# Ledger of designs, part 4: VHH binders against Hydrogenase maturation factor HypD (hypD)

Target 1, 377 residues: Hydrogenase maturation factor HypD (hypD), of Rhodobacter capsulatus (Rhodopseudomonas capsulata) (p26411)
Amino acid sequence: MKFASEFRDPALAKGLLAEIARLADQIGATAEKPVHIMEICGGHTHSIFRYGLDKLIHPGIEFIHGPGCPVCVLPRARVDECIEIAGRPEVIFCTFGDAMRVPGSKLSLMQAKAAGADIRMVYSPLDALELARRNPGREVVFFGLGFETTTPSTALAIQQAAREGLANFSVFCNHITVPEPIRALLDDPYMRLDGFIGPGHVSMVIGIHPYDFIAEDYGKPLVVAGFEPTDLLQSVLMVLRQISQGRAAIENQYARVVPEHGNRVSLAAIADVYERRPSFEWRGLGEIDASGLRIRAAYRAHDAEEKFGVGYAGQRAAVEEAEGCACGAVMTGRMKPVACAQFGKGCTPEMPLGALMVSSEGACAAYWQYGGARAAE

## First folded at step 10 (VHH)

Design s26 (from i1 with F108M Y110V; framework vhh_7nfr_2)
Fold by ESMFold2-Fast, scan of step 10:
Structure s26 (fold): chain B 377 residues (1-377), chain A 121 residues (1-121)
Amino acid sequence: as target 1 above (377 residues)
Amino acid sequence: QVQLQESGGGLVQPGGSLRLSCAASGFKFSDYGMSWVRQAPGEGREWVSSISYRGSKTYYADSVKGRFTIARDNVKNTLYLLMDSLKSDDTAVYYCAKDFYSTWEGPMDVWGQGTQVTVSS
């Protein structure tokens, strides 16, 4: 167990950095031959840059910023379907703020709103549920977006709408899962990954056992981590200890928050409301088996895909095409944000070319804010 | 289309043994945790056992620990429950279930139709 106040102790941070350096040297990790550690959670990407851990840590340790930003991996076709739904005069379309500026094929949701679509920014699906109660003559559609952290709240809103008979509430389900893209990345023969920092908030929902395949099938360590700088440093240290010992296991650095078996109530709500799609398209990664969720037949009255006649509209060729933006390369660890030719030039938070610069969980936005290329603040 | 088909249930005397099987199709069986859940007449569902996707980790309800063994064959896409030292309290319909995640007390994604186990003299 860790105390929250430990992250405020500079001696603890110095001690962790020193021990990381000792183990990195023991492993033979150098800037030319680094240990590659991927974090999947966008919150970890943000914290690494916010606290300058990428600059403070031993040069033999390289962070790879994985696909931990839900809006960043959403296909343009799904944004286009949001705009189609929102454009109907009977619809109030509800979304998280970060999704508003993400470009679709022709329009972002913000541009659709400016053109007359009734689009509302909300902080939870419960806000959309309340809008449905207050506007019984309108169809209220919530953009269901996110990994397992957000999925339970949307499931609970759907269950509540069904109990209430709130026929004008529906969800456009684009929820995705974390273990499946990790498997897809590990199956890529060109990926060079030595270990993982596991997502703290997602693991609060699913527990640690969904990651067992990483150690058992691929022989790679994963440590579930908190978000404080000392949580992240301790997690790196735990990964390096396993590597130095020739061991691979799933460990939980965030045990004060993350239970081994996750949140039973959240998982029950997810399994009640959703089933797995056979596959789901990820921008920059292609089709990933069993990685997307759809609403079960029992809740079909609250499924916007069923209600509005939209579905998974693949634009795989378009997603694979370069746009002068290197978002796919950044998400797979092929490139750092600063190495993108457009970074700070044609791509800024004010004029984003890709989703990684729009979302606070995107590597490009995190690097812009904390990496010293902060022209727009 | 995910399908689970249980077999191997039947009538057995106390202290006897049974082997339940569950044939899985329509998904990559080796990528998912699997569970056995039972429901006795007039009772709610009771989780019995879970197995990780590779079979390296197994979990058991206290009521069956030491008597039951869960196993899987990823080549044959088959889940097993080996039931020894059966008691009258083990009488139930036994369901094979695909885990939504690898959570042994958690929710199940897909359920089989069940197989009846009756322990009576």
Scores: ipSAE 0.424, ipTM 0.733, lowest interface PAE 2.5, mean pLDDT 85

Design s27 (from i1 with P107A; framework vhh_7nfr_2)
Fold by ESMFold2-Fast, scan of step 10:
Order: structure tokens, then sequence, then C-alpha cells
Structure s27 (fold): chain B 377 residues (1-377), chain A 121 residues (1-121)
């Protein structure tokens, strides 16, 4: 049974799909003139492809895969700075596994490791903190990466290092924030976005009100969503209800998990350790004001940029995309992964040209695994 | 460099009124929520009130609801706290705080020096 066996509650899913179709028809949404709904979270991109929601939903509804993958939006210049730090003989460089295969301008971290750099895969910044305790004669540097979901754990590790006096622990801070790129996308005259599926896990930290500007300034709905297929379908339905009513509001479909005002303890840790950079470069999006985080002066001993003199130019180092790779266009929703000339040819999970094929949160990797790309070829 | 400068504190009689101001610089004031936090002698910091980036949403601690009004002027980059029906329990140093986001979520990344409010006869 093609459809029924794939959902936890097939009857509920069918009912939601029928109601979505009714509202889409009422709005006048068609394949030629679709309602464009962007999901920002890479976990939602994964779920959409895993459950085939893009194929099951009314053709007047188009999912746009947003910049919800932290390694995907990281400029190649920042990967190059990681390799520079990791290449120092005193350094143990710690990173999440999915960052290992992300290409810099010349090398990935995996290639730098193969060439003799001491690079270790970790599952949390606390693993790097423990490496610093066990290796007091070496500099342990953690690659601080991710949106607000991962930032609190890195802040906690920095606070703990400061309390313990672990002078050999530092973080190369590349943490970024979610509301700011949404504003950049809405300000892009070439983007047509009618609504948003808001990130579930980020919103557990920041709450729903950081998204208020989407409704108040841009007149677009956003619904924070869970990760089950029926969560996503309910969230799409909620977006369509707002559009049909000529209304724009921030709504929370994931209220069982996401509190309205987020996690105060996590937010306090972030505000204690970090301040906003005036600007931060996003691959495919350029400079976005106030979208990147910097370690505050009080914790400067744990700031790898200060300690190793990297990032000191403060300048954007633009790096050309690999020949034939359309990562920027895919990441900004201008192109589907299958339309990339290199997809399944010169770009595979085994030989990725860009980060979108490496990370489980990348659209190319999700489409390869769940979109039927391998079976279609 | 972010700077927050409070003013308007002083000695006031119980039942009286006072208006606090906070002049902000070094960031785009109109993009961020703003808050007032107080610290009474010998106590920890207590959140008092918050206002969203456009002024459309305001939040108040139960202890001050109906007595205090938070307001902002995005042209002048100034935050206000209008305090009516002051009680001796309102005696504290009042701090202006910048929210990390456009709306209050309890994450304050910058604080002013504080202004003393004393409610006493």
Amino acid sequence: as target 1 above (377 residues)
Amino acid sequence: QVQLQESGGGLVQPGGSLRLSCAASGFKFSDYGMSWVRQAPGEGREWVSSISYRGSKTYYADSVKGRFTIARDNVKNTLYLLMDSLKSDDTAVYYCAKDFYSTWEGAFDYWGQGTQVTVSS
C-alpha cells in the first residue's frame, strides 16, 4: 500500500490533504501559479522528502527549501579559516561530523585530517571541553556552528571553561541566527514567498515572537511546525487558512514542544557569552546585518579568532562555486536539487561538490536519499 | 559600541509618580525589544517590563501591572517607564536593558548603569 503504510495516521493525513486541496482551489493556487511556502529548518526539508509530502500535496502548493542547514550557508572562507587553525601543530580541532566533508576553497576538513591535521569529530561542545581537560599541553578548538538550537550548548561549554580556568579551550564562533536571513529573503525582489513553516527546534530556544516582523512588516504568515508528516500538513493548512482570510500572523502548530517565549535559561546563556556581529556573510545570500554571533570581551580567552588571529581582516572572502554546482540557487529556493547539472553525476554523497549534498539537513542530500533520485536515474 | 543611559530617578513619596528615560546608541534601536529590570537593596534582579520593537506589544511583571507603563520613541532612540502609584517596594536601581531579539524573550545582551528610585516619606 503506497500511501497508507507511510504515515502514523493515514486517515488523518488524507483528511488534511483533502482540506489543503479545498483551500488551495479556493485561493486559486495551481501548478502554474503556486503558493510558495518556505520551510527554513533542514529537519522539515528531510521530513518532506522522507514522507513524499511534495508529491502527495496539491500541485498548487510548492515547498521552497530554505537556508536551514548551518554548514550549507557557511562561506567557504570560514572553512578555510578552520583549516588554517587545524593546521597548527599545537591544535586539536574539534567539529561536528557533517562539517568534515564540506569543501573549502582548496581543502575540506577531512582532506586536511588525511594530510596530518589533528581534527576530531565530536557530538557536542562538551566533548571538546573534555578533550581540553585531558590534553592540557595542547590547544583544543571547537568549531562553533549552528543556529540558535546548538548555540546554547556552546555557550554553556564556554561558561564552564571560564569557571574551571581551562585556558586551552576555545571556540571558533560561526553561530548564526534565524530571523535575520528570513528578512533578507523577504527583501529579495526575485523571491516570491507567500508563507513560512517556522523551525521547530530553533523556536524551542527563541520562542515564536522573534518572527513577528514577518507578519507585521511583510504581511506574510509563519507557522512553527513539528516534524511528523501530520504536523507539517496541519502547518500548511494553517498557512493556507491565513492566506484565504487575507490575514498574516505568527502561529504555533508545535505548542506541545515549543513554548511561546522559548527557553529563558538557553537565551540567558547566549546573551551572556555572545554579542551580535554588525554583519555576517552567508553563502548564496551575501552579508546579512546582525545575523552572526561573536564571543564577548568577558570570554575573550576562549575566542579562537582572538587567540589565533583569524578573522582579523573582518572582510568577506568570496569564493567561486564549483564548476556546474548550483548550491546558491538551490539554497535560496531558485532551483530544485534535481535541476542542478551536477546532481547525481559529478555531485553525490560520496563525492560532494557542495555542503548541500553532505549535510543531512541539505536539500540535495535529502532529495538524494528520499526524493527517489537514485531510482529515477 | 552599544550604550544605554538611564535618567529620571530620584526620591518620591508613596503614591507619587516618576518618569524614567533611557537613551540608546550604537545599534538600530527600532529593530530590538527593550526592557526595564530593577534590583532592590539586598535582592536579585527582577524583570519589570518589556516593549517590542514597534511598541505594539508590552509585558509587565505582576507586581507593577496597572501602575507602570512602558513606552518607546523610535525616532529619538529613547525608552520610557512611567511609574504611577509608587510603593516603598518599588525602591530599587532601575536598569534599561536591550533585548537580544525584536520582542521580549528574557535575553538581555546590554545593560545601562542604572538609575536609583527611592520611594520613602
Scores: ipSAE 0.620, ipTM 0.835, lowest interface PAE 1.6, mean pLDDT 86

Design s28 (from i1 with P107L; framework vhh_7nfr_2)
Fold by ESMFold2-Fast, scan of step 10:
Structure s28 (fold): chain B 377 residues (1-377), chain A 121 residues (1-121)
Amino acid sequence: as target 1 above (377 residues)
Amino acid sequence: QVQLQESGGGLVQPGGSLRLSCAASGFKFSDYGMSWVRQAPGEGREWVSSISYRGSKTYYADSVKGRFTIARDNVKNTLYLLMDSLKSDDTAVYYCAKDFYSTWEGLFDYWGQGTQVTVSS
């Protein structure tokens, strides 16, 4: 492997790969009967491909690229609702850049912007607060998107708007949570998961104990991991060590960054501003109970769903995926991106059919950017 | 809709005992941690105790440790607080609270209406 020399500590990486191979052989893992390890973080998916870990690791270890990309699991109907809000003449619609190219049923936000909608790319919800201060005659709507990593910043922006009396600021809340989709995947009788690499940045907020059910109820190991190649290899080693010992526990490889009980200030802001939806639709996974967040009644003035009369699963029609797109099968690990009939043909980063090709955290985009991982077929 | 309904409060003499109950509905009770939080007259909310989703882990404020026991019944969707050796300082409205996750994280997304506990001679 030509890029093995790019590792900051090649000797440590080689030692970890050798120990992984020893444990994989010990537990009987082969290409025909692999250990399936899912990472629930788009950043881990990106790093695996960036550093070629999928090619360097023992063939008995198979990475399953889970639903760790927020724009990738956003339903088409929610994109359509963003376009409806952004199309109103009084609205300045603010979004992160990666959401601009995600396909809705008819248009992406980028296409709506080209057609005259006032859509601004921002780097934080604080940028949207400033736009609201500078444009008191306009409605400024921030697209609240992401897992628990981004949720605190949006919560703090809502708290600040309320304290300041900034009546023209609101959030279209599409924040989702990590533990609930893991439970849904483990409850799926067709999924075969042996262990997990836990998300590093999400766990900085929530800590490690929200994952306890994975070990206690399902008997599966999870190791919270950093993003360096050696962090990921150490985490795989820790998962395999548990399997070899007949043990299941939640472990923290990223303890230098991730506190056991998370970030109390961030968690308090989330709890103050948000409550759980009864369910939330995930593109490719369907409805997952308690997995989405909505703004509490105390902050309803800053809830774009309330203000503009949009949202909630019951108010929107089901929207079909683009013809020939296999995004659902890719997100559930049932096929690799290169096995999709449209990959590199009708589906490219410039002309994406589905969200997994848009975001750098999506499996299809990672496969395109860093070259094809070994296909299952 | 999520509902938490407390009961079992009342007037009790110092050194007495009470058993609080909280009936939960509208969510999968067995998947979430549960907590008791109290509020004394003129004071802010004070966390009292938490129990993990399966009851395997329990947590107590220093002020109640050794005197209070938290328990749950996942078949009946009911949370309990067994209060022994009550002191006048335990006088408060006691709220049942649903944790945001399966274990205690110090944040709560739903609260009950509360039940008054008065410890007085």
Scores: ipSAE 0.514, ipTM 0.789, lowest interface PAE 2.1, mean pLDDT 86

Design s29 (from i1 with K98R D99E; framework vhh_7nfr_2)
Fold by ESMFold2-Fast, scan of step 10:
Structure s29 (fold): chain B 377 residues (1-377), chain A 121 residues (1-121)
Amino acid sequence: as target 1 above (377 residues)
Amino acid sequence: QVQLQESGGGLVQPGGSLRLSCAASGFKFSDYGMSWVRQAPGEGREWVSSISYRGSKTYYADSVKGRFTIARDNVKNTLYLLMDSLKSDDTAVYYCAREFYSTWEGPFDYWGQGTQVTVSS
């Protein structure tokens, strides 16, 4: 099975690349007619470019950078709601650092902070909970953002606030789910996806069976992957083996970390605190059924949407992306970051036009940082 | 909005059979794993069986394997539990439950009101 030394073994990586090339040739994959594999996790996108796997791998394999970056898929309207809440004088608004530079319609959170809003960067929702204890005269609002990897910690913080009676703690809930956008992408007649690299950290929480529909309904393979270069290469190999065999199944390359049925404690906390929204808007994908979470009635005192009267009904006018920004097309796999007319011109990490250049998990930022680097072997 | 309604419970003698049904509404039934959970008098809830959203995978508690069969009809939005060779220890209120993510032993985000099964001479 897997040993620790295998993840640091260049000879193993070269052997995997050779076997991938053999299978790619066998199935007839070429640069002109590639196998399209979507990596769903932003951490996988980052690792692929950091290790130069996109350049080392057979040219018949094309990585499609999926919607695995939470700030990247957050609509501008939700950023505007964060700024509205943060602008209230009674509010201490707490967020992870990644969200600070994401542009809203007029301001980012960083610009709102510079203009006098009390916005604090935190490393955990538990840090926000402690701020609520220390500031009983203030409303402490945590920006609940992320996929299933971050949702359990936020749920635990809400449970703790309820147990302690911390009435001044609330969460602006923008937590989203992974299986639902995959279905939306597969239902898109313009998407051509042959297989998937499944998210390692999300799957630690939800397990592998939420992905069964990908194989059963759509006939596409998905392999849950770790983050080391050999994890990713083994996962690509496993996808190609399924394609070469005319098979579609959900497989777990990351079994040393990801249990088949996920983390039961984390899932119980999520189910206790949250219910599914009927729909939630995703930047570049539109409304996706059951893909967002809302705080349940038992914890509604800790729901910042209810507390501050900011509503999500999916009925806000679509907020247009900055002129010339192709973030929607990049995020849905319809173009690579380098093909965006603004890439490296009007859009840089210093002056980002959209969220994909702001976040380290965004495809544009990864291309910028690692696009010219020689791949480690 | 989300509703789960069980039916088919009743009094039956040991060795008898019952078929439980659960009518689901207010959500896309075919996208969710479903489970049966029971609670005997004076005891905690015990998971009985789960079925995947397509019906391709089924799971059973050791206490009911070989005697119970879980099934679903995605056209009728109905979950079933076919109970054979019933024993006095099967006496419980049986709940239909929706899986939050996976199709194995919960966690569950919605529950029905339950249907009573009594196995007695």
Scores: ipSAE 0.589, ipTM 0.818, lowest interface PAE 1.8, mean pLDDT 85

Design s30 (from i1 with K98R; framework vhh_7nfr_2)
Fold by ESMFold2-Fast, scan of step 10:
Structure s30 (fold): chain B 377 residues (1-377), chain A 121 residues (1-121)
Amino acid sequence: as target 1 above (377 residues)
Amino acid sequence: QVQLQESGGGLVQPGGSLRLSCAASGFKFSDYGMSWVRQAPGEGREWVSSISYRGSKTYYADSVKGRFTIARDNVKNTLYLLMDSLKSDDTAVYYCARDFYSTWEGPFDYWGQGTQVTVSS
């Protein structure tokens, strides 16, 4: 974009805020009747709070912090299934660091590790693949977690394991998709969304056209955004400009990074390895059709669900939240983190009651670190 | 269970026309882009055409642009390929495919079994 050369420009930020305020006033947006804009990416949620954009922006604009944090939408039952797999003496269980502290029904992965499970923190599924090569007598299981940003790397690791004949490598697939939860939210009669800030990194993989239904079927604008404060402000301005003009379109503020049709190589790897599940449980959102990925029959030797006999029963058990925790309401935008009775009291980053306080991309954790809310004891 | 079933192939003379159909079941057809892909004897797969979920956008390979038309009927869950001015080079098995994320040149997550098109005198 043209604005990439002016990053960290206070004059540009001031001008964007002024134009946003002008359009908000023109639309008739007020604190009592706000324009609701959902940001889909957890990285955008973090940046909004870090740069204080929620406080600097016109009060008629309300950010709804969407389901863009993979560990935040992970059901407790799926954490329980990870612990069951990791507890087997033949298993080396590999996971990203942010998943370690997510609470299951009884234990987190970190607590299971402390109790003797062989759980390794990794930075890439390729690290788990290398562990499988070095430990041919052990079963190495990678916790496949994340949206379309992380899915290609896991697909490539599975393809490599199959080519190399690494029978001891498998993936516990919990990869999820972005367009499907947006449709579910738009179909919810109690959710009132006026526009969207689309995920930058996910869209590098899938492109912008998977979002066309938002404009064509629902009449709502979506703007794919970068992560700098001026990227976010430009994207909000673009959403408001569409609303003020009575139009709805999918626009790309992050065109310097995001190609229109995405990354064909990455998408081909995903399509080769995975198929869509009929439905997948999302914490706080319930079952969403076609929103989860499953390893295809051609790669079933590398499917930990098949290998270790986990799946159905665990998903059905994912309903219990800690007493007084309002994670579901926060995740769906019905409640701000500060309104949760446990925020800063029984729920802190050190003692999280729910996943939204664990990940830096969760609304509760971001609000605790950067928000203006007073932390309680 | 996702299923795609092609029909309408056959033998046709150069310059002739054919209409291919693909019956879709097991998913919400109107939510997915659809494509046609062909494979000539002894050659790799070649993308032919794609259509967006509502039919508002269509894409064509340079080799078929102006001769082929892709269309869909979301009420009947059916994809079509109308093939005009057929050439011997169009001889191939034609596959119906469901778009994975994009309506442009794939990739595809489900395929039909294919229908044979032969263009010869």
Scores: ipSAE 0.610, ipTM 0.833, lowest interface PAE 1.7, mean pLDDT 86

Design s31 (from i1 with D99G; framework vhh_7nfr_2)
Fold by ESMFold2-Fast, scan of step 10:
Structure s31 (fold): chain B 377 residues (1-377), chain A 121 residues (1-121)
Amino acid sequence: as target 1 above (377 residues)
Amino acid sequence: QVQLQESGGGLVQPGGSLRLSCAASGFKFSDYGMSWVRQAPGEGREWVSSISYRGSKTYYADSVKGRFTIARDNVKNTLYLLMDSLKSDDTAVYYCAKGFYSTWEGPFDYWGQGTQVTVSS
C-alpha cells in the first residue's frame, strides 16, 4: 500500500516506458516481429485502452486481448437456456446487469424481459437469496457467471440456502476457471504468445501457483498485475526482462493485493459446492477440458440445470457467431476489432452483434470507446 | 466420476517401512496437485505431504520430513507415500486427497476412503 501514491506518476511512467523500449530493442522486437503479450483480465484490457498504453508503448510490443470477459465467452446456447428458464411463469430470474445485453440465438435477456419474463438485475447472489426468502411461492434462479473472482460469493449463497432450507433458490451454474483456457491457447499451434499479464482479481482467490504450468510446461512468463497504468507497465517490463534473460517464471507485480497462496476460505467454499465439468464450451474457443464448474450432488436441490432440465440443449447445439462477426478471431489475437467488417457499422455498443461489443471489458467495446475505431475513421 | 482408492496400509513394527498407493480415476491426474492427510484416533486431520502436478515440487510436514517421501506416476495415475523409520505417532488412517488446482496447498475437492496404518510391536 505505501507505493500506491507513485501510480500514475508521469516521471515513473516515462522511466518504465524507456526501460521497456530498451529491452524490446535488445530482444529485437519490431512492429513486423513483435513480442505478443496476452492480458487475460478484461479489466486490464479496459485499462490499457483507457490510458492509451497500446499507443504509448514500443511498437514491438503487441497486446493480445484474451478471454478474460465472462459474458464474452458465454455460448449463445447458454443464453438461450437462461431465456428458457426465465420464461417459465413460476421463475424469477436474477442476473448481473452486464449479462442483460449478451445476444443469444434469438433474444438477449433484456429483450426477453421486455417480452414479459420476470428478470431482475442484482449486484450479488445474496440479493437473489433474499428474493427467494421474500417470494416462497416462486422459483428464484441466479445466473452463476464469472471466473474464480465471483464463484466464492455464489458458493456461499448456495451453502446458506442449504443451511436455511430455501428450496426455492437455485443457481444456473456457468462459472469457469482461468488456468484451463490459458493451456488451451498455448496448445493451439496457430497462437503466437510470448508472455502473459495475469489477472489481479482472480489471483486474489487462487494465488499464483495455478499458473506454474505456463512456465514449467510451456516456457512462457506470466506476471500477475494490478490495474493502474504503472502496474501494467511494470508487469510488461517484468515479462520482457524474463524474455531477455531466456527464462520463464510466474511473478507477482500485485503482491500488495494478491497473496501467493490466494484466499483459502474462498477456495474451500468453491471446493465444497462445485466440482469440475469434464469440458465446457467457450464462445470463440470451443470445448476446454475441466474449465467449467457444476454444483455437486450434495447441493443438487440448488442446481437450476437439474431442477429445470436444461444444459443438454446448450452442450448439444453448435453455436455460431452472428454473420460477419469475427469475435473468435479477435479473442485469439488473429484480428484486431477494427479489422472486423461489421465494426462500427452493423456492430456498435447500441446494436452489438457479438459479446465483445456488449461488455466494457470486451476488446471491441474498448476499441470503440478509447481509440482504435475512431483513429481508423 | 472421480475416484481415489488407497492401499498398502497395515501393521508394522516401529522403525519399519510401508509404501502407500492411491489409484486415481475419473480426471486428468497429471494436471492436479495431490496430497496425503492422516487422522489419528480421536484427533483432527493432519496434513502429511503434497506433490505438484508434475512431481517437480514436494512438501512435507515437519513431523515426517526426512522419513517420508511422496511420489507420483502420471502414466499409471497413481500417488505414493514411502514411509520409512515409522514411529508409534504415525499410527493413523491415511487419506489420499486431490487438489482443486495443480498446486499443493489444497483445498481438496476429493478424498479417498483411507487406509489404516498401525505402528506397534
Scores: ipSAE 0.578, ipTM 0.827, lowest interface PAE 1.9, mean pLDDT 86

Design s33 (from i1 with F100W; framework vhh_7nfr_2)
Fold by ESMFold2-Fast, scan of step 10:
Structure s33 (fold): chain B 377 residues (1-377), chain A 121 residues (1-121)
Amino acid sequence: as target 1 above (377 residues)
Amino acid sequence: QVQLQESGGGLVQPGGSLRLSCAASGFKFSDYGMSWVRQAPGEGREWVSSISYRGSKTYYADSVKGRFTIARDNVKNTLYLLMDSLKSDDTAVYYCAKDWYSTWEGPFDYWGQGTQVTVSS
């Protein structure tokens, strides 16, 4: 096996690959008629290509890269609103590093910083709280971005700011949820999905039962997976076992880390600070009901949308994609990154045309770094 | 716009039965787990029961197992708690609660106003 030396247990990996091949053959899966398995988490996309699992696995198994990258699904209009806030002289705008190079309509945050905006890369919303304490004459705005893995930390920061009366701290809330886009993908008549690898980190927060609808309403299996190559292979095996048995259930391969009912403290913080928006715009997917979060009235003083008079309201600012960029098709699994005309030519990590090449969780960045390209099928 | 409205509480003798209802509006009821939580005089909130979004899974506190049944009607957007063999210790205000994600013990993002259940005399 090519990457056997990089696997913690090469013998276990070979055994799993052999059993996957046996079940794939039993199902009748071939390169021409593959079983389509979507991994939802960008971390799984990264691991698949890092360990060459896409090349090692039976050719009848096709991985579909899902919308598990928060910056990748963020609309350009929301990036433009970040730049508007960051451009105000009184503002220190704080963001995670992966959002810095995401293209807006005209500028990225990195370009706005180069033009004189005070934009700081932080590793935690708690870093932004500390900036607010040290700079009482400035407005410190944190870019609240991410799925349920990041939402609790931002909620805790908002709760702490409220307790301290830290009036100069606010959050521009762009937090989104995982179950809702999966429903949107399954409702798409052009999407052909046979099973799912469920996100490990998100499921640490929300548990496994938010995914029950995938099995109960759509008849598709989902297995929550860890990030080691043998975790991923075991999870694929579990999906194939369900398909071969004609059943659909939610299973947890990552039970050593993911509790069945999630993290109660994290979920309580989310429920205290946030409510669901009626809908939220996703790049490549459109409006998805109940998939975005906003800060509740009790914490309104810490809501940057209210404070600065910005917000996604009403709201088809039509924004053109960069010429030749196929980000929407890649994000919905309709196209592999290597099939994009700009991949490796006009679109590279140094000069990205879209967010999928910027974020390490984006499919284009993973394909670039680990060489996920193969013969067209 | 999310509203949860409880009804069906009242005074009942020990060993009696009550049926609580919770009318839900302002959200897609059939997509969320629902729960009942109670608060007795001078005590904190105690989780009573939860039901999954289609009603296929139910969970009960040890104090009420075998006596209470949680149910839902997704066509009528209504949650129920059927309470049998009521004890004086069941005296509490009963709250209907909407789950954020989990079908087990919350957390809850919306609560009703509560309905009083009194078991005495």
Scores: ipSAE 0.516, ipTM 0.782, lowest interface PAE 2.5, mean pLDDT 85

